# VHH binders against q84jc2: the designs that were tried, part 206

Target 1, 232 residues: q84jc2
Amino acid sequence: MSKMRNLVEEKFLEFYESWVIQLELYLHQLLIAHNNNTMSETELRHLISKLTTHHKAYYTAKWAAIREDVLAFFGSVWLNPLENACSWLTGWKPSMVFRMVDRLRKSRVVLVEAQVKKLEELRVKTKFDEQKIEREMERYQVAMADRKMVELARLGCHVGGESVMVVEAAVRGLSMGLEKMVKAADCVRLKTLKGILDILTPPQCVEFLAAAATFQVQLRRWGNRRHYVTHS

## First folded at step 12 (VHH)

Design le25 (framework vhh_8fcz_2)
Fold by ESMFold2-Fast, scan of step 12:
Structure le25 (fold): chain B 232 residues (1-232), chain A 126 residues (1-126)
Amino acid sequence: as target 1 above (232 residues)
Amino acid sequence: QVQLVESGGGLVQPGGSLRLSCAASGFTFSDDYMNWVRQPPGKGLEWVSGISGSGGRTTYADSVEGRFTIIRDNDKKMVYLQMTSLKTEDTAVYYCARFPYSELWEYLTSGSFDYEGQGTQVTVSS
């Protein structure tokens, strides 16, 4: 049945729905902070820390879930079709956040030359790390079509004994490979996020995080409305 | 290799208190944010609290702020969750989790996972 979900998908769906609701609440706090010029640096750093911890909690839960079923994150049931269409290796593409950073240069919170240089260095490194992962994914996809894998798939059509065990071992190996690549991509995401926040001042961090959260929340809302219209 | 071992859970009455402990090994403890995450019966994972490597910054989920306190002892490589004014809604398996994201790149890409502990069960019931 196409309606069936496994336990990992059900658990993460409930987690993700709660996580997004809390993200929306943090977005409201970020927007208030962005419009409030009297907040102290300590207060801004505390809010930034809440958002950072919230994103880390997402990856903690995700990594627990992908250890059990990495395939749940390819075509995720907790994401609408638009969110899934915008995904790069189960999440946002790290280099895309620099478009949001570029928009900060046009805002009232101006970046100084030293920050621009550090952000450009981070951008180049992030793109390099992305390309490395993309090449690994290409090699993985080619390996799935390898003669040995095709032979193992054919062998799986014959029930009984050693052939079943060999196919199961190969499938576990493939899942472990995907898990490693998803974790590698998530590490690039987190290093990129940390790098940006380390370079920016607290007011700039608030503006950046607000832009990122706004995009994520609006993308979800647009996709949910489109799905309703398509099926109505 | 990363090892996280949770303990301190049990059965407690509403309004009671418990202290959870997490023993860490296999990484530079003082460099990493440490978190408590919980899974209530029949629900997904919920983030509870986080603490910076130095212990200088702490964060809490709105549902527990003012009732729970996260603390760490870097010398003992321990992180704790002091829970007070416990509610039936706090019933869950509690897990200790880190998310290192600096020089541990090679370790993380090796497939090691920071959230593979057994957890510790907290039941708040009359």
Scores: ipSAE 0.000, ipTM 0.107, lowest interface PAE 17.9, mean pLDDT 77

Design le26 (framework vhh_8fcz_2)
Fold by ESMFold2-Fast, scan of step 12:
Structure le26 (fold): chain B 232 residues (1-232), chain A 126 residues (1-126)
Amino acid sequence: as target 1 above (232 residues)
Amino acid sequence: QVQLVESGGGLVQPGGSLRLSCAASGFTFSDDAMNWVRQPPGKGLEWVSGISGSGGKTTYADSVEGRFTIIRDNDKKMVYLQMTSLKTEDTAVYYCARFPYSEAWEYLTSGSFDYEGQGTQVTVSS
């Protein structure tokens, strides 16, 4: 990774740091709401709406940024190495959230049989959509190593005009392909999140969102501590 | 050991003002978001306000928006809640709260919560 930041990286770093700080503040609201049985359904739905809006804001900003430079999202400078190591196509792996849903089965508010069935159906669908994207990414990676790409790499060694333009066009095509795959993965993420929230009751949604935010904040703090140097 | 000590509560008439203080020790204060939460008589804990470690972001419960202001002084390791236009519904014990990520996960799984401080009583009554 280059030590230089481009403008897309710098702008998204500023956005992401701000976004994570707000997520942590929302997490604190969720934790308090989770233990408060006197909150109305309207109050709980309002809090859930704040979180869903916050996540939508992330994808709005992300999709604008990947239109400019999708490669910035592969090995992101705004993520620590642990966060980057845990990324699946530039974000969380959709099926992983069902691990958090499984924890809800042990909560004080028991999932009813109809919810369990719908969550299992959603889990299977999500895993199928993940596998489809993984096959597409594998084909993309293989294509990058095939004869066409080898010839383009050779052409890139030549000085001057026309060969530079051909290489630039090929790189642009590769970036567009990655952008399409990242957006497809993000659509699976958003569909999975919406699907879970549609199945759960408002108190269960609060607990689920709190668990998800806790995991995200924990992962960031764990990775940041690894790079924290204390000098005495 | 982490310590949070709340103060500044008291009896105040409707429409009055109070400033609550929280003195923090035992952690790197500027690294952590701080919150004010309250427990009204006969109700559960209600989140009131939060402030980021830098002080650059603040968030408020709808019921206190425009009336309360959360402030922090990282040099003094203090967080404050400036309360104006107080209502009888604001009567509660107020707690200063920090949520480390490890405690948050334990809270979700066990259903229990532990405050470091004793809180400060705010009573809004004529």
Scores: ipSAE 0.519, ipTM 0.809, lowest interface PAE 2.2, mean pLDDT 83

Design le27 (framework vhh_8fcz_2)
Fold by ESMFold2-Fast, scan of step 12:
Structure le27 (fold): chain B 232 residues (1-232), chain A 126 residues (1-126)
Amino acid sequence: as target 1 above (232 residues)
Amino acid sequence: QVQLVESGGGLVQPGGSLRLSCAASGFTFSDDYMNWVRQPPGKGLEWVSGISGSGGSTTYADSVEGRFTIIRDNDKKMVYLQMTSLKTEDTAVYYCARFPYDELWEYLTSGSFDYEGQGTQVTVSS
């Protein structure tokens, strides 16, 4: 199963590096659109659609990869230590995107009262969905501490024949439970993102997506820079 | 066109057994995780069980663990849910649900699972 883990990591690393490069290109287009007011509503909707499709492509690739090896997404090799430290169940914490939404209220972009109400309703629902998943993960972790799992962990120190098979079966069970929880978390992420985009106007969507992409790109750059400086 | 057709539900006494069936068509069945989800009266959707494309991995909700068994037959493009020791709280409409990796954005955000049709009703009552 170690060999399968390496192949999944190599393929997703290649995918992710290309995906981030394309995200940076889309960020550049979002910033141009935000700064110069020359784009029509149809052009803005097309750009928003490209970003939506790009994020969907990420989850399509991720779910294919976790089907093969979900553990590759816990402490991912394609993420720097800062990105990994900021992860919540293998990705961004859904409620954190409302910080990007709060920025819209404090900028020149005016949200009408109906939008504010819908965004607050979505924020509350997102927080509730997060807490539900956190309770499920907590129950999973508690189950991992039972005597049977402790004994299986001890057997893992004696790699050979029957012991290896018992440990492999336990790891498959663990992986399946984690896959279910990761997909549940990703569904909350997708519902939250789609919900925000459905509430906002196209110019507001562009500003929101630019803020989110900027944070993601800068977090990666900050982590890479800090790691390099620390190593040096 | 993707189709999922559930059957096998009915009225059963507490402690009884039922086998639900799901016939799938319109996609590469052996590639996709298949799930059973249920909706009890007056409640939201509740995930019940899942099975990997190869059938090598199965998982269950805590409420049904040890009582239900999910099985698939890739040659027949069928998923089954074998239910034993049924309880009144198992009363629900049961849906066979695909978890596709190639769903459209609009669909992915409306629900965690792709399911079609009316489901199959299971009533556990004395």
Scores: ipSAE 0.000, ipTM 0.125, lowest interface PAE 15.2, mean pLDDT 78

Design le28 (framework vhh_8fcz_2)
Fold by ESMFold2-Fast, scan of step 12:
Structure le28 (fold): chain B 232 residues (1-232), chain A 126 residues (1-126)
Amino acid sequence: as target 1 above (232 residues)
Amino acid sequence: QVQLVESGGGLVQPGGSLRLSCAASGFTFSDDAMNWVRQPPGKGLEWVSGIWGSGGQTTYADSVEGRFTIIRDNDKKMVYLQMTSLKTEDTAVYYCARFPYSEAWEYLTSGSFDYEGQGTQVTVSS
């Protein structure tokens, strides 16, 4: 099992490093597009589609990996400690993207009243879905604590092959429950992203995606910075 | 004191080839992705190509995919753009660009992208 877990971590680390490099290259394209009014709507929609496809590729790879080892996504080795500290159920917290949307409203592109209303409705729904998942996770954690106590009591009585089988069954049960919660959280993320992109115009979508990618890339760079004092 | 110096532009006929060069100084070159952007006469900036800091991973605008190749030499602090099958639509001033992420939010709000070179003129005509 531990050997299988290590393999999943190594494969996803390799995938994620390549994926985040490509995200940064797409960010450069988004920044140029954002500052250029000569791009056609067709060209902007194509760029938005590239980013949407890139994010879908991430979730395709993630869901394949969590089917094999969901625990690898809690304290991920491909994320630095700052990225891990900022994670909510193995990814970004859906409601936080509305802080970026609020800044976009105040920055350069003026949102029309109808868009503001739709974004507020989406924000409220996103927070509701997010809180529902948090309550489910709380119930899961309480159930896990009760299960651990039962298993610890059993382990105190017998340390043979039967004990090993019981522990493996408990870990499988934990993994299945966590996989369900992670997928539910990812569905809220995808619905929130799609909802925002459906409300915004193509130039506004480019600005939003650029803001989101900027935050993700900056967070990674901040957490990866290391300072060494060399004394000769 | 970041400096980027582009060279290699000139007049070429349609279907021709050119190699653009960019010499970088004043920053840790291998830590930053490098880009080529261009400005056609009377138009805004158009992103052309990008290459990751360690090299290897590249991306291209659809208009140049299969015709242009971006490469870098970190030891020499150089980035190159190999252009083939040139079209009249490729006529532009070409700039080598580094994006300082510490200022990324400012670029989103100010509406200006800062390219750090003087540019090199490419003219494709008979």
Scores: ipSAE 0.212, ipTM 0.656, lowest interface PAE 5.5, mean pLDDT 81

Design le29 (framework vhh_8fcz_2)
Fold by ESMFold2-Fast, scan of step 12:
Structure le29 (fold): chain B 232 residues (1-232), chain A 126 residues (1-126)
Amino acid sequence: as target 1 above (232 residues)
Amino acid sequence: QVQLVESGGGLVQPGGSLRLSCAASGFTFSDDAMNWVRQPPGKGLEWVSGIYGSGGQTTYADSVEGRFTIIRDNDKKMVYLQMTSLKTEDTAVYYCARFPYSEAWEYLTSGSFDYEGQGTQVTVSS
């Protein structure tokens, strides 16, 4: 009953489980730092750097994996169904993190007018970049139904060396297109994260990263408890 | 009712060693990551080390990496901090801490943090 995992899925599952465990440990550090008013700017920046390095490690591993099998990320076995349902192009939707930024308006350190203006400019730019990618993905999905693709689908019904080679070439082409779009979406994610952290003070960065990590860890745990709720 | 009880602190000379212990009760110990945090005189809480519940995955503050080792025994519901090459800067009250994900939002929202242990004093001086 269980779907057999390919090598890429197995390797990324091992990576992701370890990565999420480390994120939870970093979350605990962020929670302690959030309520410590005696930490130096250097100490706070170092903690922020640990989190940005951790997120970069995720994208380094992801991009290596999608080069091998991008389709593994469109129904990931290392994510529970709730995490998969909440995904936008294989990851978090960039503009949604501004909901976490809204919590900073109630933080210990109030956002100054210049920060509010820069965050609003970044929010607008992020939404624009998202819409651009969504239009590209829509065009890609429409192209899947064009005459050439319909013909390849017909050939795929005939098991023979010639038909198999043509179908394999088409699948490689489709995978390259998806890889390009997933990387584009990941670049918007990284630019959005970097942009927010560049605008915020170190204490505000710690609060923002703690909120984001809390949501990610909670979403995973909520999804893992689905079977209890569904069957009780 | 969740209880965390720290022990093993004391007075030690620079370069010395101590082993801190934390006895946990009132929750499923193996489901939660455990942390050691400390409060030096006149400063706020500093995170020291963390260990995940099911695996051997550990993380350390830069100031203690290579000198401290965090270990857990899930059968005994214990977490330990083995401290070596102690420095005067390690002088602090050490607390055992648990952060259930359900309470993380409250720590962010209220602006206040309550750790559940009683603490154990470590003093490094000559």
Scores: ipSAE 0.522, ipTM 0.813, lowest interface PAE 2.5, mean pLDDT 83

Design le3 (framework vhh_8fcz_2)
Fold by ESMFold2-Fast, scan of step 12:
Structure le3 (fold): chain B 232 residues (1-232), chain A 126 residues (1-126)
Amino acid sequence: as target 1 above (232 residues)
Amino acid sequence: QVQLVESGGGLVQPGGSLRLSCAASGFTFSDDAMNWVRQPPGKGLEWVSGISGSGGQTTYADSVEGRFTIIRDNDKKMVYLQMTSLKTEDTAVYYCARFPYSEAWEYLTSGSFDYEGQGTQVTVSS
């Protein structure tokens, strides 16, 4: 049986499906560019700019949606179960992108020592920022269990307009805390992406973006097929 | 057996128009995005345009934006490239290509693409 979706879920599902289809088209362009040594730096930079603009559009839409309903992003209906299982605070885990960077060490275009040093410094900083957010989320979850959860459990036994209003206010408070955490995580994602692209040459940026997009598309396709196979 | 067969190329003057066709077989055509790529003399493969499986979304290289239109007919298993205002720089062998999601990682590591046949030659000269 089909699940009823709220307006935020319906709007973002429509946006996300379109966004992923466009990402796949950009991936095809990146794959061709990656195997073409005759492209100018200006042409490569323009292609890189298309991808960064596309990712910026995602976060613009996401932040508008989480202002309305951040909980829609925890167990998202536009993501399959495999994509949801691989999510860290509603998106990719920032430190994981360095696995895509590591494949550049085997590529035709070799990383110079100065780039390796800067990438390692960025990796350490990214991991530190990531762990800071994880600690804040843990504090949020403990605070929710100690105070708000006890309050909600107590109020949940009562019926009436006043009790409903108090419960709604408490849930809104919880949602605002989650919105702040999700935005903090997204800022780390964007800083990490920008940092990597600033360190890499244009050909290396194309390879990195192609690897990242390939992983996203593959994960979605694998999860969609396994979901249908395991559905009972 | 996957097969892609391009046609419609020829000799045309600058400012002219051509319509390229690609006939596909051996796979579920509507499941995959289709692309046009070209190889100019003495250069590597250049991506030209892409279209989603449903035909609802298209993307173009900046060099052809506003001049070329990619279209697909899923019932006929065809993809087309309508080219207008052709320039001497558009001279190339044109291939239609697919990038199945199951092979995307291999394309990234090996550079192999699912394009069959000889392509279709487009020559723009006065």
Scores: ipSAE 0.641, ipTM 0.861, lowest interface PAE 1.6, mean pLDDT 84

Design le30 (framework vhh_8fcz_2)
Fold by ESMFold2-Fast, scan of step 12:
Structure le30 (fold): chain B 232 residues (1-232), chain A 126 residues (1-126)
Amino acid sequence: as target 1 above (232 residues)
Amino acid sequence: QVQLVESGGGLVQPGGSLRLSCAASGFTFSDDYMNWVRQPPGKGLEWVSAIYGSGGQTTYADSVEGRFTIIRDNDKKMVYLQMTSLKTEDTAVYYCARFPYSELWEYLTSGSFDYEGQGTQVTVSS
């Protein structure tokens, strides 16, 4: 709506559309690789590296954008309503990826006991970090309802909210707090993804990444089809 | 009826060039992902390259990056694979493929693929 918000939203929409197209292109590579038992470990590691780099590029772009306007990521215009409804602090819920890991138990390349133990340790750590962020969000919401913030809102209404420097400083503080929490959530996402990939063998990594990408792509397509048929 | 028909394969010397063609029919070509995949003798199916329709966005396997170019002609409903600096390791049956969204989970869970093309043989030897 403001010129700056429109620019951030437009720039990230353009980035995200291209990023999702590239994810689907990588998904096709992963599906073929998953069904090929003659690929070398080096070839599989290169493919895994492409996906890891692709996810890192997303967070690099996201963190640049939230520095300018973190609120653009709460109810994002580049996501359909279903994707937005499934979001947890502007992205996927970290513990959700263990559902993709659960698929590996039915794989031809079975998980060994040592891997199962490490994955369970990582699951517990991930849930702990996730809950810590949820508590910080609760504290943030309580701070919004704090008597001091209520008084600042009252003063802003009386004098002209946009012109009161104290209200402006408070709003900037709130945006900085949201940015910090979003980055903390993204760090848990990246640590969880890296942790899983470090535990899995290259063929298991390919299957895991293929499952995760398939889910993400299909969630987007399901949401897009719902919109299409509703408006037809 | 969805059909993909590959052509353009043959015998070439190492360092040579070939252009593979894929004629598509029976679906909305311009809005779909198109892939080239190959099966070398004694090996499993290898992904080679892909292109997204309207965006013209491409990607390549590391083994062919800089040597192969995937090209799309939406008006003719054709996808091409321009191959240069061919190596003996490029010897394979080449297939034109698409992966419908409705079958992505089945591809992941079944452990096997059905290609929609008939394939074209490329042999690189001296």
Scores: ipSAE 0.467, ipTM 0.798, lowest interface PAE 2.8, mean pLDDT 83

Design le31 (framework vhh_8fcz_2)
Fold by ESMFold2-Fast, scan of step 12:
Order: sequence, then structure tokens, then C-alpha cells
Structure le31 (fold): chain B 232 residues (1-232), chain A 126 residues (1-126)
Amino acid sequence: as target 1 above (232 residues)
Amino acid sequence: QVQLVESGGGLVQPGGSLRLSCAASGFTFSDDYMNWVRQPPGKGLEWVSGIKGSGGQTTYADSVEGRFTIIRDNDKKMVYLQMTSLKTEDTAVYYCARFPYSELWEYLTSGSFDYEGQGTQVTVSS
């Protein structure tokens, strides 16, 4: 039998493929801007704005899709297995982005002491927000094993109209809880991204966004090209 | 003291082959993810290929996939890049770069390349 996709999965797959192609085009523009040093501050700000708008478009499309089927995002058909294995609550882990910030410290663009202090404060806050969400996810998983939920699962094994309705209501409740957690995680991602961009200068923003886009593009390419080479 | 010594570069015609070598010392070689990175004239650094410490997983940039092969010999503390079907676009200084073994996520998110060698020049020209 063929593997079937629902309509949400099919629509988001088409969206995501186009979104990634556009991200690669923006990455090329970011690398040109970073390497040439000929762009004005106004031109750099315009490019940064295009990238932030692009990320906003992603979360707008994602939130529309999760209202219909949040479970599509926990084993996404538009992501390869490596991308799915590296996901934290359906996306990148916010604190990991600070490794890209650390890369800036080794570049030609020097971070001033005030920026370093603000970035460390943001990093600590981001890790704290992540921990809150992880605790909420753990509570959700514990609730899945709750006596009432176990009873509802057992009831579903005896198919009558009433038991089917009760199980369907429980599944809807679980999906709503997951949607809330995914949106909370996405809010931490967006606050972290905005916070970093607010602290950095336009050239530093370009370098940071180039690093982030490089990560997304390379992770996808690596996972799509699973290559095992042996001496024989 | 960590040392990486690249060799094997030279002048080669388009369509030719070349094998680069990297000799490593001063760290536990079998634990580290090893990479080849290149810098074409007038361009920034470009990642080429990577190999896990165990030698069990290799990755390649799209531009070299199917043409280059990365190999490691942990007993000899060597990593190699076998290059075939060379193009003028492959002209660059090639650096051996280590990345300490860690989660795959950390390798990819940091883009961290640690090159401490002088590099080896590859020139593809007719």
C-alpha cells in the first residue's frame, strides 16, 4: 500500500518547498552582502526586513495548518528523517541559535561589551522559557497516562456510537493541548529571533541570519543525501 | 598542540583527479568529526565534506556529491579527500578542519570549522 497524506500535509508540503527555495535565494543575498561590504545600512536593513517577513510568513502558515491538524507537525512529511530527529516541539530549539551568535564573536564584526551582556541575558531567559515549555510537555505526557485517559482508551475498544464519540472528544482535547504547546514554543522562537536582531547591528544581523539559513539549508541537504561510504 | 597538515594539492586539468591528505596530531583523532573546507579565490569559505569519527557516516556539499569521496584512517590519524571529475570551480585552497564529536545538531547549527593548517592549493586549469 502507498503512504497517504491528508490535505493539511499536502498543502503545507507545497508551501514549505516554496518557502525553502526562497530561503536559499535570501541566503545567497545575505552571503553577497556579508562578503562585499559595499551595501549601505539602508540596503542591509531592507534585506533583514525581507528575512524577518519570510519567517513571519512561515509561522502564519504553520499556525493556520496546526489549527486543522497539529499532529502533522510531529512527524512532518515535508521534513526528512534527520530534520524530524533534530526537531524540538516541531521546530528549531531556541537556545541552539546562540551557537550561531557565538560564531559572530570569531568574525570580523566585533561585538561590543554591552551587546555581549544583552545577548547573555537573552540566552538565560530563552533557556528558562524552554524549560517552562518542557515541563508543560512533560505534564501533558503524564496526563496521557492518567487513569481517565486510560479508561477512555479502553472504552474505545468497545465500539458503540457513544464510546466512539467520547474517544473522539478526548482526541480533540489532546490536539488542542498540543496546538497550545506548539504555539508557545513558536512564541519563544520568535521572541528569541527578535531579541537577537534588536541587539545586533545590521552587518551583524546579516551574518547571524546567514548562519541560521545555512543551518536550515545544510541540515535539509544532509538528510536528503544520506550517503554511507565504506572501504571495500 | 593541535596540528593539521594538508598535502596533495597541485595543478590539474579539468576532468582530472587528485587526492588530498590531512595528517592530524595533538588530539584524540577518533573522537572528532573531520571536514574539508575550501576557499576559492575572492570568495568566502565553503564547506566541502565531513566524516564522523567512527568513519560510518559521510556528508558532501551538493556541488561535489558523486565526484568527491572523504575517507579516514584512525590508526594512521589521516583523513583524505579523493577528488574526481574536477571542474574549474573546484579551484581553491583546501583546509582540513576538525570539529569535536558532539551531537549532529551542534555540528550543523554552529557551522563550526576549526582549521589550523596552512592549506593545500588546488588549481584546475587547462
Scores: ipSAE 0.000, ipTM 0.115, lowest interface PAE 16.1, mean pLDDT 78

Design le32 (framework vhh_8fcz_2)
Fold by ESMFold2-Fast, scan of step 12:
Structure le32 (fold): chain B 232 residues (1-232), chain A 126 residues (1-126)
Amino acid sequence: as target 1 above (232 residues)
Amino acid sequence: QVQLVESGGGLVQPGGSLRLSCAASGFTFSDDAMNWVRQPPGKGLEWVSGIRGSGGQTTYADSVEGRFTIIRDNDKKMVYLQMTSLKTEDTAVYYCARFPYSEAWEYLTSGSFDYEGQGTQVTVSS
């Protein structure tokens, strides 16, 4: 079948489109909750739980897909070029969410000194975890360019079954390495998200999640509009 | 220029049904998600339901899940709220609210949420 090679991409594209539509609907709930001071703590916690469950569903689906084809997540077909350009190891850069946290102060939300201190400690820890992954990716990229990979590329220039088998084995090894890196990056993302939500009060969590979802949805809309914009 | 006109409210007995309508004009209707929000007597604004611009995805407040259905007709520029099994707790002024994605960041930063219709009163009698 002519499109058999892109089956993982087709499946995840279908999943992601549905997931983003649901995120847009949750964003509306978050914005109304943020601008409405009548919701109980129980109602706010329930909304926050819906968002955390939604994000966990994304990573469950992503990890299943990267087990099959991690390369589909580098230059993803379900993301527009702007979303791909803003990607760090197949997703959002963990330290960037602290820009949204800084916004909580600028929005005149009450952040007590203890929260500010804990958020700063989390920011520093997140940045260190992020840098560790960047060094691992650098080592991975260097390994891909070393003499062994050059020799594999040379072998691939010759027509023959053994050359194909050697290249296939090398690609499987590279894919497993990338899968490990992507999962490591996703773990930092999830730990950062959980850490922030654990420090913030329910109203502050709603504002933070609204800011994050707003940025994600707007980035997608801006990128999609680029394809349909005329210069005249 | 943007106008939202709600209708369909009225007095209904507990367990009854009612269909609210919202007619939209002044913007590209299919680009914006639509919401129903309500304000019960002596309470603040409560979100009820939302529907994406394409009409394919809906979500509901827990208090109305399974009882209310939000529908849109992009050709007619209408959004509807079908209410069933009405309770006295559903008594409120119901507002149709657009969410302009171009202003999503503005809504987050303004500290206010403005609905654009006059609302329609739903009263569930004892």
Scores: ipSAE 0.005, ipTM 0.379, lowest interface PAE 10.7, mean pLDDT 79

Design le33 (framework vhh_8fcz_2)
Fold by ESMFold2-Fast, scan of step 12:
Formats: sequence, structure tokens, C-alpha cells
Structure le33 (fold): chain B 232 residues (1-232), chain A 126 residues (1-126)
Amino acid sequence: as target 1 above (232 residues)
Amino acid sequence: QVQLVESGGGLVQPGGSLRLSCAASGFTFSDDSMNWVRQPPGKGLEWVSGISWSGGQTTYADSVEGRFTIIRDNDKKMVYLQMTSLKTEDTAVYYCARFPYSEAWEYLTSGSFDYEGQGTQVTVSS
């Protein structure tokens, strides 16, 4: 592989490890805030803002990286095998977060009927957007086969410099298509997250974000423990 | 047996400085992020500062940012909180804390958490 692709993987691995460490530190803040009934609305909104800014930083870094090498995000080296197995188009499946929202109905915070209605409307829209992207990905995979990839592979072996240029141009075109689909999926993720936070009160937002971060950190720890035990 | 022992608290005037210490034992200190949390009189527990297992990343509550610095020494199994420009609002019992993620769901559902340390009292008054 090219040095550029290796550098993208190395840079994003460093970024992601740092990003997850910071998520853990924010999770500690969320857990303490969740169990403190003396925090002001201003203090809670500041904490929520830290988490939304942190997630936006992830997508800023991700989109810069996929512009250079989108394939690095399919079977990512910075994710353990369990995290990779749970991925949907290089990240979390947007509709899955509504399972965490459902937990709020059973907790100490009570959702009012207006919130329940808005969350259900958002859930339906999110599933619709998900299915649209899944259809796009299916069409992309069919188009890959229709491009006679065997002939592109053969050209790479037979004609030297000319064939190398043609193959590289085709690969760049395919990568641009994947980049657009990954960005579309990330836009659904961001719209879903924003939509949920806009519907919830600040204490409910803190509980939701704490649950989401707990799941993400725990999934990583479960996968890393399994990998460690296998090696040792 | 996991043990965290806080020290360094005391009485200080507004604008003064204190350095809190936390001595850790009974676990692999360098594998865990560490936190300082505090409980002011008549209020709930509030988070103050956190530091990653390597010491490479830190974060602070808005109320203390620019005034407090969290530091760790993995060789000595110590975490510190350097406090400057102290305010009366900083009066609290300060606790050193780690969060075992195996219990994070329990903490979210039960609404209670037990810290390993006894805490150290900081009183800021004229």
C-alpha cells in the first residue's frame, strides 16, 4: 500500500485512542452529574456542550481521513474485532440509540407525552434514512461487480504504466463513491443525536449521553479483554 | 484490596493555594484514569477534574479551569490536585476516585456510588 494510506491509518489510530480516553473522562463527569440534583441548568448545558463538541471533533477528523483513504474505515485497525463486528457503515447504527432512549422511560427521569411523540417521529425518520442508505450501498456493490473488476485486475498485470494509471483512476472513483455514502451515514448519525438532545431536558440529556458513552467504552473494553486473553 | 488515601486539605484564606494528594494501592494504578470529586456542604457530589492513565490528557470542571491542575506520578502511585486562587465556593470534602466500568451500569441505575477514599476537608474562609 502507499505511504499515504499507512499514514492515514497511523494518524487516525493516534487520534482515536486519544479521543476515546477523553470520552472516558467526560463519562466520569456525566456519571457524577447524573447523580447530583444540585447542578444548575447552565452547568448541565455546558457539560452537554462538551460532549456534542467532542462528537463533532470525531466527525471532523473522520471526514478529513476518509477524503484521503475511506477504505481505512472498513475493518478499522483502531477498532478491536468486536467493535468492527458491531459497526454499520463505519460507525454506530443510528436507530440503535433509541434503545438507550427507551431506558430513560424506566429510569428516575420521566418523559412527558409530547417528548414520547417527538422521539417516536424521530425514530421512524431515522429508520427511513437508514434504509435509504442501505439501498444505496447495495446499488454500489452491484455496480462494483458490473464494472468487470476481473478485467481491471487483468489490465493491472498486462500493460505496465498505462494499465496502472487506468486502474488507479478507477479505484479513486470507487473510493469517492464510498466516501459519499459514509458521509451520508454520518449525517444521519449527527441528525439523530441532535434530534434526541433537542427533545430531552438537560438532566435527561446527561443520562442519555452517560448511557451511550458507557456502552461505547464497555464494548471496547469487552473486545480488548477477549483479544488480550486470546494472546496471553 | 483497593485503597485510596487523600491528604493535604486544611483551612486557607480566599486567594490561597493548597496541594491535595491521593495515594493508591491494591490495583494497577497505571491502567486507570483518576478523578477528583468534591462534596460542598449541603450539596451533592460534583466532579472537579480527571486525568488519563498515562497523564497525557486532563480535563476540568468550568468552575475550576485555570485555577486547578491535576497531576499523576505512576511510579509513586500518586495523583495530585494543585489548587490556586481558592474561593469560598471551593469549600468541600475532596475525594480521589476511579470508576470501575464493570459497575457503571449499576451506578446509572442505583443512583448511588461508594468511593474508596475517606476524603480530605478543604475550608476556604477569611
Scores: ipSAE 0.466, ipTM 0.784, lowest interface PAE 2.7, mean pLDDT 83

